VHH binders against c4kar8. Designs and how they scored, part 44

Target 1, 263 residues: c4kar8
Amino acid sequence: MAELSTPSPASPAPLDGGRGDELEKFTLRGARQILQLLQDLITHRGLITAHTGGGHSFMTAVLKVDEERGRVVLDPSPDPQANRRALAAPRLTCVTQLDGIRIQFPLVGLGEGQDKGRPALFAPLPAEMLRLQRREFYRLQVPLAHELSCLLKAEDLARKPVEVSARVIDIGAGGVAVVVPTGAAEFVIGGTLPACRLALPDGEPIELDLEVRNLNRQTQRNGTEQLRVGLRFAALPRAADTRIQRYIFKTERALNAKARGGL

## First folded at step 3 (VHH)

Design a25 (framework vhh_7pa5_2)
Fold by ESMFold2-Fast, scan of step 3:
Structure a25 (fold): chain B 263 residues (1-263), chain A 125 residues (1-125)
Amino acid sequence: as target 1 above (263 residues)
Amino acid sequence: QVQLVESGGGMVQPGGSLRLSCAASGFTFSSYAMSWVRRAPGKGPEWVSTISGSGGSTSYADSVKGRFTISRDNAKNTLYLQMNSLKPEDTALYYCARESDWYGTELYDSPFDYWGQGTQVTVSS
């Protein structure tokens, strides 16, 4: 579970994070589609994070696509040790964005050489590329009228369990941002809050584990201090994911209709 | 929609100075740490500097410490990079980047979720 855990070379971690068929509709497997997407990354100067396992990664970019040789050419890291780790890795998991669309793909068989007299990394074209739409990463500002809340199971300063009802201020496919009164509980970045309960307007609360990602202290107009907490969905069952997506879609459509109607 | 637009690049002689700006829109700017990243062909992208959402903490790559200063104006949604004592090795395309959203799911995370088109800095006599 640890962030530093690396997949075994004989049993690599799933590129889709184990979501299986849910991400298949976003997976490109056609050679022409893959070539086109890689060329788009070149055109838009896409920054790529290449994960080599063991919590190690480096930044790269696609220099060119060689269709005749069936390979991509990448910028090496300025850190020689990162390049050595990349060359020794059984695979790279490459992650980037193109105009808010998340793109993820594997590279296997990495080699080194030169391109136009400069150091470069080379790999065969990926057999698949994951392309998640902007909507998967959209964060809906939650209308105050919805009174959306999340019951957080946290600890106080003495490490005693406490339950805090937090107001949800934004929600996306990957998590929520909530506000809590200052001092209501202690939050540690990277810490897990188990069995929290997200209350949506329709149906029973959704039970889920949340990881603390960021903390921001805020002062309200009335002088009351609040803590804004960014929380990632640590693992999300399909049924819960579907309910959250449905809420986001319905609310966004209602807000768009209201804006167009002048209400 | 999140947008980051860099400006202020150009040509300068060694020892000169430039100030880069990044205009941010489509998100609560003060809630995000911001970074400058640069790229020269053959060297790959190199992280340059980061500033916290409040502006209270900053960090720098060893190659630029003492020469570059990162700052922000949250009222204007603008990020800055003051570059002094420029060297030929500083020649690169400079990107403004927003540190990753708190979403992680079960997919691999990236340190940045948005960046601009970049602004070119060329240090040459």
Scores: ipSAE 0.219, ipTM 0.663, lowest interface PAE 4.8, mean pLDDT 80

Design a26 (framework vhh_7pa5_2)
Fold by ESMFold2-Fast, scan of step 3:
Structure a26 (fold): chain B 263 residues (1-263), chain A 125 residues (1-125)
Amino acid sequence: as target 1 above (263 residues)
Amino acid sequence: QVQLVESGGGMVQPGGSLRLSCAASGFTFSSYAMSWVRRAPGKGPEWVSTISGSGGSTSYADSVKGRFTISRDNAKNTLYLQMNSLKPEDTALYYCARESYDYGTELYDSPFDYWGQGTQVTVSS
């Protein structure tokens, strides 16, 4: 066995906290799926933010997909400096939205030229596209008919323990928004509410810790004041995460089907 | 179903004022920080101003500080930009934009996840 010299310290790894592993399940790698998604962006005239590194970005759009040559055609920026940065960049990170879903994809090997006599940018088709379906970024407006509630364990204005049954008005993979009567409990942004109980339609209440993220006062038509509280899931067991996502997907599909039932 | 619709743009002379509005729908408006972003002719997008979900915190680009005021009416799901002492350099398409928000974590390199079609502001004589 040879003796190895002392290596230089390794550069720090990117700080993603395991995010790459979580996002992998939302990553499309099938050529057919990628082509279809790019075509959907064209059809819906999706506005794309293209990041060129160094804090620089520009807005673009997919003009067409050249399947024969395996490349995508992009609208150049009206800013010549942005186009020069894009062409000099080793990689573009493209971010957009389609029907409330986050879409992100890399473009490598950007070139410039003309498409039907007009300036255009060209890049090989991306090998992968992230299509983030409700993980952490999506909020479902909870139908009133579901009567979804969360039992909050908080403190009143005298700092005594109190339990408040709050109506859930929206829910995502990362948290819930609830409404409570003004004065029912004291909430402080950044404060933790331990051992709260979220009641979903199917199964037993989910016990979870919630962090207060935002507060907003609302006045109802009858003059009653309510406090809207945004709550982040501070510690979420895998089984709870699965149940919450299942509820979100089922409810969103039902609402989407109802909305698209209009002719 | 998230929709942001800007209005209030138009043509104005240097030194004039305009008030832009953005009608938001399809999401819990008060949960999101909101921004104004502009695209000037021959220039890329420029961030103009941001307001927190509660309205308690605001920030401005150096180019507009002291002249523009961002505000919101959460009961009406509406974002505003009051523009005073307008300059020719303020000529741009102004977009209403929603901050990327996942209950307090930004996971992507884009600061915004939705924006409207824009409203045109032209400052010229």
Scores: ipSAE 0.012, ipTM 0.256, lowest interface PAE 8.8, mean pLDDT 77

Design a27 (framework vhh_7pa5_2)
Fold by ESMFold2-Fast, scan of step 3:
Structure a27 (fold): chain B 263 residues (1-263), chain A 125 residues (1-125)
Amino acid sequence: as target 1 above (263 residues)
Amino acid sequence: QVQLVESGGGMVQPGGSLRLSCAASGFTFSSYAMSWVRRAPGKGPEWVSTISGSGGSTSYADSVKGRFTISRDNAKNTLYLQMNSLKPEDTALYYCARESDFWGTELYDSPFDYWGQGTQVTVSS
């Protein structure tokens, strides 16, 4: 806690939503490195997902980097409501990928205008960018046949306790992503769900405290709405950690063996 | 070595038709849902269409529904977009994109993990 400064309200939000010390080694802070990475996104025509908060996002791309003015120029959304949410947001969190490397960066102080006679969004250059090799964040996509579920202990819209059996869609050493019907429960980013139960295909359910890390209110492309919830293991006993890792490794090997056998 | 290579773009008059192709390599093509995304300067990237890994389910943006048809040939590892009744508003760079396998425990995720360089479609008289 020594030498900690009080962040100002104008400070950019952490790239990882408060996991800064875990991901610091992957964070670029040099101005030249940031400029080069943004230029690489332009060169490779990188598609960017910009998160505006509350589970809302839109697709964008970097149009240009203005080094003299210290700003980046982005494509606006074709949806005017998405652009209004972006302009009202305290920050955008931008996520993209280049050659299997995950890239995240914040944009603060978004404005609108024109570039070459066309609508554009403008923001100051980010002070930091996160660059992660995908294997640093291994996630097993859970086979549907495994019926992997997590019993969530949450609250409904009236703040009454509810239990929701959620399907686990991916799992890693640090947590799980689950799918729940919209309206089944209320989730708050940063909130803790105590004593949830993760059911692996073999053995007793594992009791876990889970922290809500992300919410994706996705309309499936067929018009069906679903809520996808990213949940971090808040604390994990060694025995539980060993069982989860064993499930991941065994399932990955089985999937890889099946894929090679099918080829 | 995941690669997606688009082709079939070009110039066409309003009311015309084009068929886009995307050649995929370096992964088990039939295991992934695939999408077409387009980008015109000043309009930003917009999702156009998606097809499931088996080809049994398709979906379309309202702006192209009834005019565009997405399809795939898993034996050839190729994705297609048949575009009919083209309008000037369809002018854009069209990308083939692979749907991401993961919505992880990270605070933010992208719906796509790979896309190609794009193929230009210009609809003008």
Scores: ipSAE 0.041, ipTM 0.575, lowest interface PAE 6.6, mean pLDDT 80

Design a28 (framework vhh_7pa5_2)
Fold by ESMFold2-Fast, scan of step 3:
Structure a28 (fold): chain B 263 residues (1-263), chain A 125 residues (1-125)
Amino acid sequence: as target 1 above (263 residues)
Amino acid sequence: QVQLVESGGGMVQPGGSLRLSCAASGFTFSSYAMSWVRRAPGKGPEWVSTISGSGGSTSYADSVKGRFTISRDNAKNTLYLQMNSLKPEDTALYYCARESDFFGTELYDSPFDYWGQGTQVTVSS
């Protein structure tokens, strides 16, 4: 039998891209709970962004849950190219939000057909769904003007040490997401990057160990591709943790003040 | 808390007009580009129109260009969509959506970070 050509050959990859333990308390695995959450998405008319890999995505929504056949029925994209990419993808990563609750789930085995005479996409019910309150996994979107960076100590394609300056795009209490030029370094989910340096606007760079959690190709609005890397703080000195939290709180308050007419 | 509440949908004959409104709260409205997105079962969600935070620039999907006009009143925190020469294919649930103005908010990103519950537009005789 041929094995799956995916990040997880035996089963869909974990929602956190290789480590499920930290997210287990937020993960729904019961069939009835999954059915109820999908029904809630229908009731609340949730817009879903489905990521097909390679930085590509399309907007969809749940049309219905076919409990008898164990399937979810989805709106296709109006763009035929997006539908072709989705059908060719080994998995979709679906993301939506209801009242500040982030909902994320995988779909595997996507097919196409019709529902009530209209085009539709079908997939088996997901085996797991992630529900995150905003405050539990809060991430600050880093303004481009801050030019926040992290110097990564990684390996190149030949497994030789390399240093890569990566732009920080979001930051939270548990880690950062960075953008790395394609080909600058090799990243493996679960791999550790020792002695990296996070540059914050105030003070000296923070030295920290980072664990690779997620990898995602991102297509920019100008059409260029970059690799997004999700990195977990392995351990932080109290002083470093305090500085990171202070940066997040101050920046969020400044953005909220701007958004509420203060700036 | 960010909230977007759409209104103004309804039933209308082909060739008719409707004006949709979206009341925004919980953020500085003028700082964000806003969009209208529509969804009809079988067609999937389709982006309709975008307006910049200042109202100085607008863009439209080819399917609605020349018939629909997006506008905003920043003093009232309200987004509008004036829909003229409505066709049966315009029948859809219309969502008000706030565009993410920051590059890369998460590993899995969406062009929108918030949207409302939608308002139904039905064009039939």
Scores: ipSAE 0.104, ipTM 0.583, lowest interface PAE 5.4, mean pLDDT 79

Design a29 (framework vhh_7pa5_2)
Fold by ESMFold2-Fast, scan of step 3:
Structure a29 (fold): chain B 263 residues (1-263), chain A 125 residues (1-125)
Amino acid sequence: as target 1 above (263 residues)
Amino acid sequence: QVQLVESGGGMVQPGGSLRLSCAASGFTFSSYAMSWVRRAPGKGPEWVSTISGSGGSTSYADSVKGRFTISRDNAKNTLYLQMNSLKPEDTALYYCARESDFYSTELYDSPFDYWGQGTQVTVSS
């Protein structure tokens, strides 16, 4: 199954200078800043989602920071299989939020043991932590009532052309995120999907070329799997850009008005 | 300013009952699915239950199914968890959590974007 590529100790991931440069200004690398942020997560009892690859994740939290030994101590999952996946993973990607700020950091070299007589996971302190204001990477979450869909032109698992109607879950100036049932089509990061059709509530569908940027297999709470696909607008005509921006603006205004008790 | 404030925790004997409440403010409550998540020392955070924005759909962790009931009152912006037949293993800090609306094509997702400080539930003889 398709998933985001994760680096391996034996096979480091390729460098992506463009993406790395964009995120660099939001990346903390100072040891004191990293320690302070981890302590803030402890103080606020931050719930952390740890991604182990293949769409698998578990909830954890930082129990403590061991500065002398240069490591962080984490709650293990109550699910033994999730802990086994975590220990086998070359890297965990930890995601959380503090006061509306998104925080991400990698953990490499995970081990297990005990802390004060209780099971615990241990990892070296991360060398970097990403701290992102939501507004700087804003995507409009699409209201369910809008029934936004995108007809994707892709290939099935046998490499035969297939059309998949995918539900749009978020949209921004640069792209959309969609959800497709597992097995409906094959996606490859960096691949181009030509002549896809984005259906907005009003007007004719917009014809777009989309580039696959991100793939995450999601296991829903009821146990079913679905694939979340991040798609970049590859070639966007000015008229299409205007229509998408108009939809985003109109929907933001409606959501803001509703939050304020308006229409 | 999104705020979630839990209440209703306490100490109870095995087999007893408690009702947790979560007062929500700063957002359109009926537009979000809501969850209860618990943390116990040595067990890590565990998802307990979720209810859809309308209240029409609910789901539960296997460990609490048949004993706990999640519900909501959208007119009062309040989420509830009725806990019956409590067991010592239910001892935990219980958090109210809102379904995440954070997503980016460049970033990993989190299932929750806001949660409260939690309310402590202790089940002991």
Scores: ipSAE 0.231, ipTM 0.676, lowest interface PAE 4.5, mean pLDDT 80

Design a3 (framework vhh_7pa5_2)
Fold by ESMFold2-Fast, scan of step 3:
Structure a3 (fold): chain B 263 residues (1-263), chain A 125 residues (1-125)
Amino acid sequence: as target 1 above (263 residues)
Amino acid sequence: QVQLVESGGGMVQPGGSLRLSCAASGFTFSSYAMSWVRRAPGKGPEWVSTISWSGDSTSYADSVKGRFTISRDNAKNTLYLQMNSLKPEDTALYYCARESDFYGTELYDSPFDYWGQGTQVTVSS
């Protein structure tokens, strides 16, 4: 079908293909650029988190780039279970930081072997790498005193509905990160949690749909295993968006005033 | 502008002690949980210890529990790791790391979003 709208002079032109692929302009596909970025990670001793799926990840680093064989060589995990999960995974999603720039790349076809007599993981060079500045993914760290919570409507292992009150640890324009006890509910990356309720300090809870974007297992305050869940706002009414932005702005101003007074 | 600068590493004999420091700047230090992570020759990165934003709660890897103590001074924006009864297997580059404060749309979160260049600890006779 034909284009149904013409943008006004003040509106941006629609993208060809009809996708909002804002990340494309940050994606490296040149072989030389990819090789240079991987070498920069080696030089700066970049700490990499490799996600193997199912909420599992391990820490690794690039040991070397084998340009002749088109391979990247990675440190294995000291945890044998993590290495087994990585080798069984259809792909790894690798995330790191370099000088305040977030870097992400996929690895497919992971194998194990040795490099200079030491255990190593091997994968073909990634076809693409993403570089994003941290400010483009800014989130406010929520003060514990605010007791910000989100009531999640999720499922247990038997697919029975369960409600979990999760503490919101950070919040941004696009979503929240929450912590829940391990085993409180089952989360699947890409899954939707409908009709969740975000409680802000000033008014009624906001009802919204959340998409699970990531999962990280961690040990928290009381020694309890916790699951950190990154959640994207799937759709947000303008009034809800306004309230969230006001909360972020007001809290940032208060934190900035406190930090200045504390110094 | 987030910066983490580790110091206090060095060479020590087995059974000795070292105290590592991490000077933080460019963010509200008192609002973040902080961790120590180490990387040894022939091993991947290993999480060592985490401390909550207030300092009230700490956790440790089994390999260092009872020997290492993590602490923080929020007034000085500084993280510490007191290492006692050091063993040759503690030889590693030690990184100060900040708990990640972002989630991804099409991206995955890292448990850490910033770390320093590291400080070398060598335990040998």
Scores: ipSAE 0.067, ipTM 0.570, lowest interface PAE 6.2, mean pLDDT 79

Design a30 (framework vhh_7pa5_2)
Fold by ESMFold2-Fast, scan of step 3:
Structure a30 (fold): chain B 263 residues (1-263), chain A 125 residues (1-125)
Amino acid sequence: as target 1 above (263 residues)
Amino acid sequence: QVQLVESGGGMVQPGGSLRLSCAASGFTFSSYAMSWVRRAPGKGPEWVSTISGSGGSTSYADSVKGRFTISRDNAKNTLYLQMNSLKPEDTALYYCARESDFYDTELYDSPFDYWGQGTQVTVSS
């Protein structure tokens, strides 16, 4: 029941839903779909970056899917220390890319053994897999070192114009997520913020209109409360779209190169 | 490159003191909450203490409250852990960890996105 005019969503309260809820439409939970996607990774020799936590990762691949035992078999790292970190990790976050589609899934309960006489890592089949079309739905987590900000033109609680410099935490082809202090401005789902200014590392700030799509109040581990605001690009100029895509791909490649260099 | 390098570990007798340091580089240090995490032999990681980016708030595990003090020097990009009244149970490899904003790692099942190689603390008589 999608509406053509994209009216204000009848979204639940800011504490209901959020990014996990937004990603649900891209999440595969069917056992046969998961098995087929893992088999596609085998067929296409999909290289997987497995994040073991603590900024550590290693390169792996799916060697086979063992349907009888309900598990996936992975290629171990040539680095024994990376394998020890993986086995000690409570969870692996696996990220790969096939034909413009980003695939991400968790593995829990990693063990080691042998497959056809060769060392292998084993994990139960994931209960879920994310499948995001890279160009349209991929969201780059913005490195804090980039200090990306967006100057938002919003209203305060008294409906007076206010400018808020918000930290950009993720960015994709369709929009950005920003963080603002609670009470800095009033945001209305479906509301338009005109002539906002997105500051990328290279060049002049990009002037664009943003539509508020979701609101999520979050409490950090240190007790700090903040408001995450999901913003859609409402009127994205072609030149701005090109610059945003270049930033995303350049940063993603740099992060991938850095992760490999950190092994 | 994000790097966290711990130092200041060593061997100490019960009741002794040590000060751990963590040199941070490759990111805007003051923008991140920082933590100390330890791993004792045969155990998983245990959170010890956290300090906010500004240094304005701190928190501690119950096992170390009143004995350990976390602090930071944002001008020097350095995190500290002052450890007093050390016990044999404090024997562990101590890691400096960068707290991920949980929304930056919402798809990760971990509160930390980077930590260093660790510094060994051994408390024995």
Scores: ipSAE 0.000, ipTM 0.150, lowest interface PAE 10.2, mean pLDDT 76

Design a31 (framework vhh_7pa5_2)
Fold by ESMFold2-Fast, scan of step 3:
Structure a31 (fold): chain B 263 residues (1-263), chain A 125 residues (1-125)
Amino acid sequence: as target 1 above (263 residues)
Amino acid sequence: QVQLVESGGGMVQPGGSLRLSCAASGFTFSSYAMSWVRRAPGKGPEWVSTISGSGGSTSYADSVKGRFTISRDNAKNTLYLQMNSLKPEDTALYYCARESDFYGDELYDSPFDYWGQGTQVTVSS
């Protein structure tokens, strides 16, 4: 009896990233607007990361838009395995950037063939595209001397509450990245950590809800494993937003002033 | 705000050398790992090399190991790619790219959040 030991593929991520109707105002559904945005990606030679599910992705680019046939033509991966995964996937989630604006769109019904005698991937034009101005993607690398920390309220493997003091390694308008010892708590992408406390210089800790956005396991030079956790601000009071922005601006100015001049 | 401007591309014969530069502005350059990515028709975009923010760590694609050297000058906000022993298959548009933000979802993350317009490298007799 054959037993498939491959884990179930992750459910296809929604175009809105599970953020519901909050992103509706940034979603384009007009055929002409979609066509124009795809042409802009060609003109600006935009690099696209295409996610095929199960943590797999490859880099591609739009070669052309075939308006008559209602199709986009994409560069294939140089990796044949990546192309096979893409062709087998029910959906690709494509992510790119144009002048600081994050662009995401689904492609369904991927096929392969040739364009002008060169290998190519083909897909019907997407029915929707997300355009998201992401100034919050700017991140300040936190100086070690500032000793910024965030007290995380999380769960252990047995789903019991634990508090973890995490070192903040970078901070932006949209969130923070922190490091924790591997195994200190269980983190699930998309999970919410309520009532965490961000300690900034010059004031009381800021209480806020954080959403887990990404996880990266790293081995340090001393052999210690650490988990890097990317956390998005889910609920950010205006006063907290102002204080975070002020810290980022002030710290960047101070770093730039120190770098100015020379030995 | 963020700008990456590549230069140094051109036409060169097999076995020749080129040095690519990328001038960065609008962010704290030393705080980001930087990469070179290349794109040739029919092959798709291919990662070439990465250097850490401090310059203390580098990595290379197998196809370029021993021939290409990535470096950076944080005082000048400039990234470099020294390309030696060039082959016809190195012909591509070469992009300078900045490490992506950590706040994104794994399924929505790009390894890079900014890249330049690219500089064309053509290796031909």
Scores: ipSAE 0.088, ipTM 0.588, lowest interface PAE 5.9, mean pLDDT 79

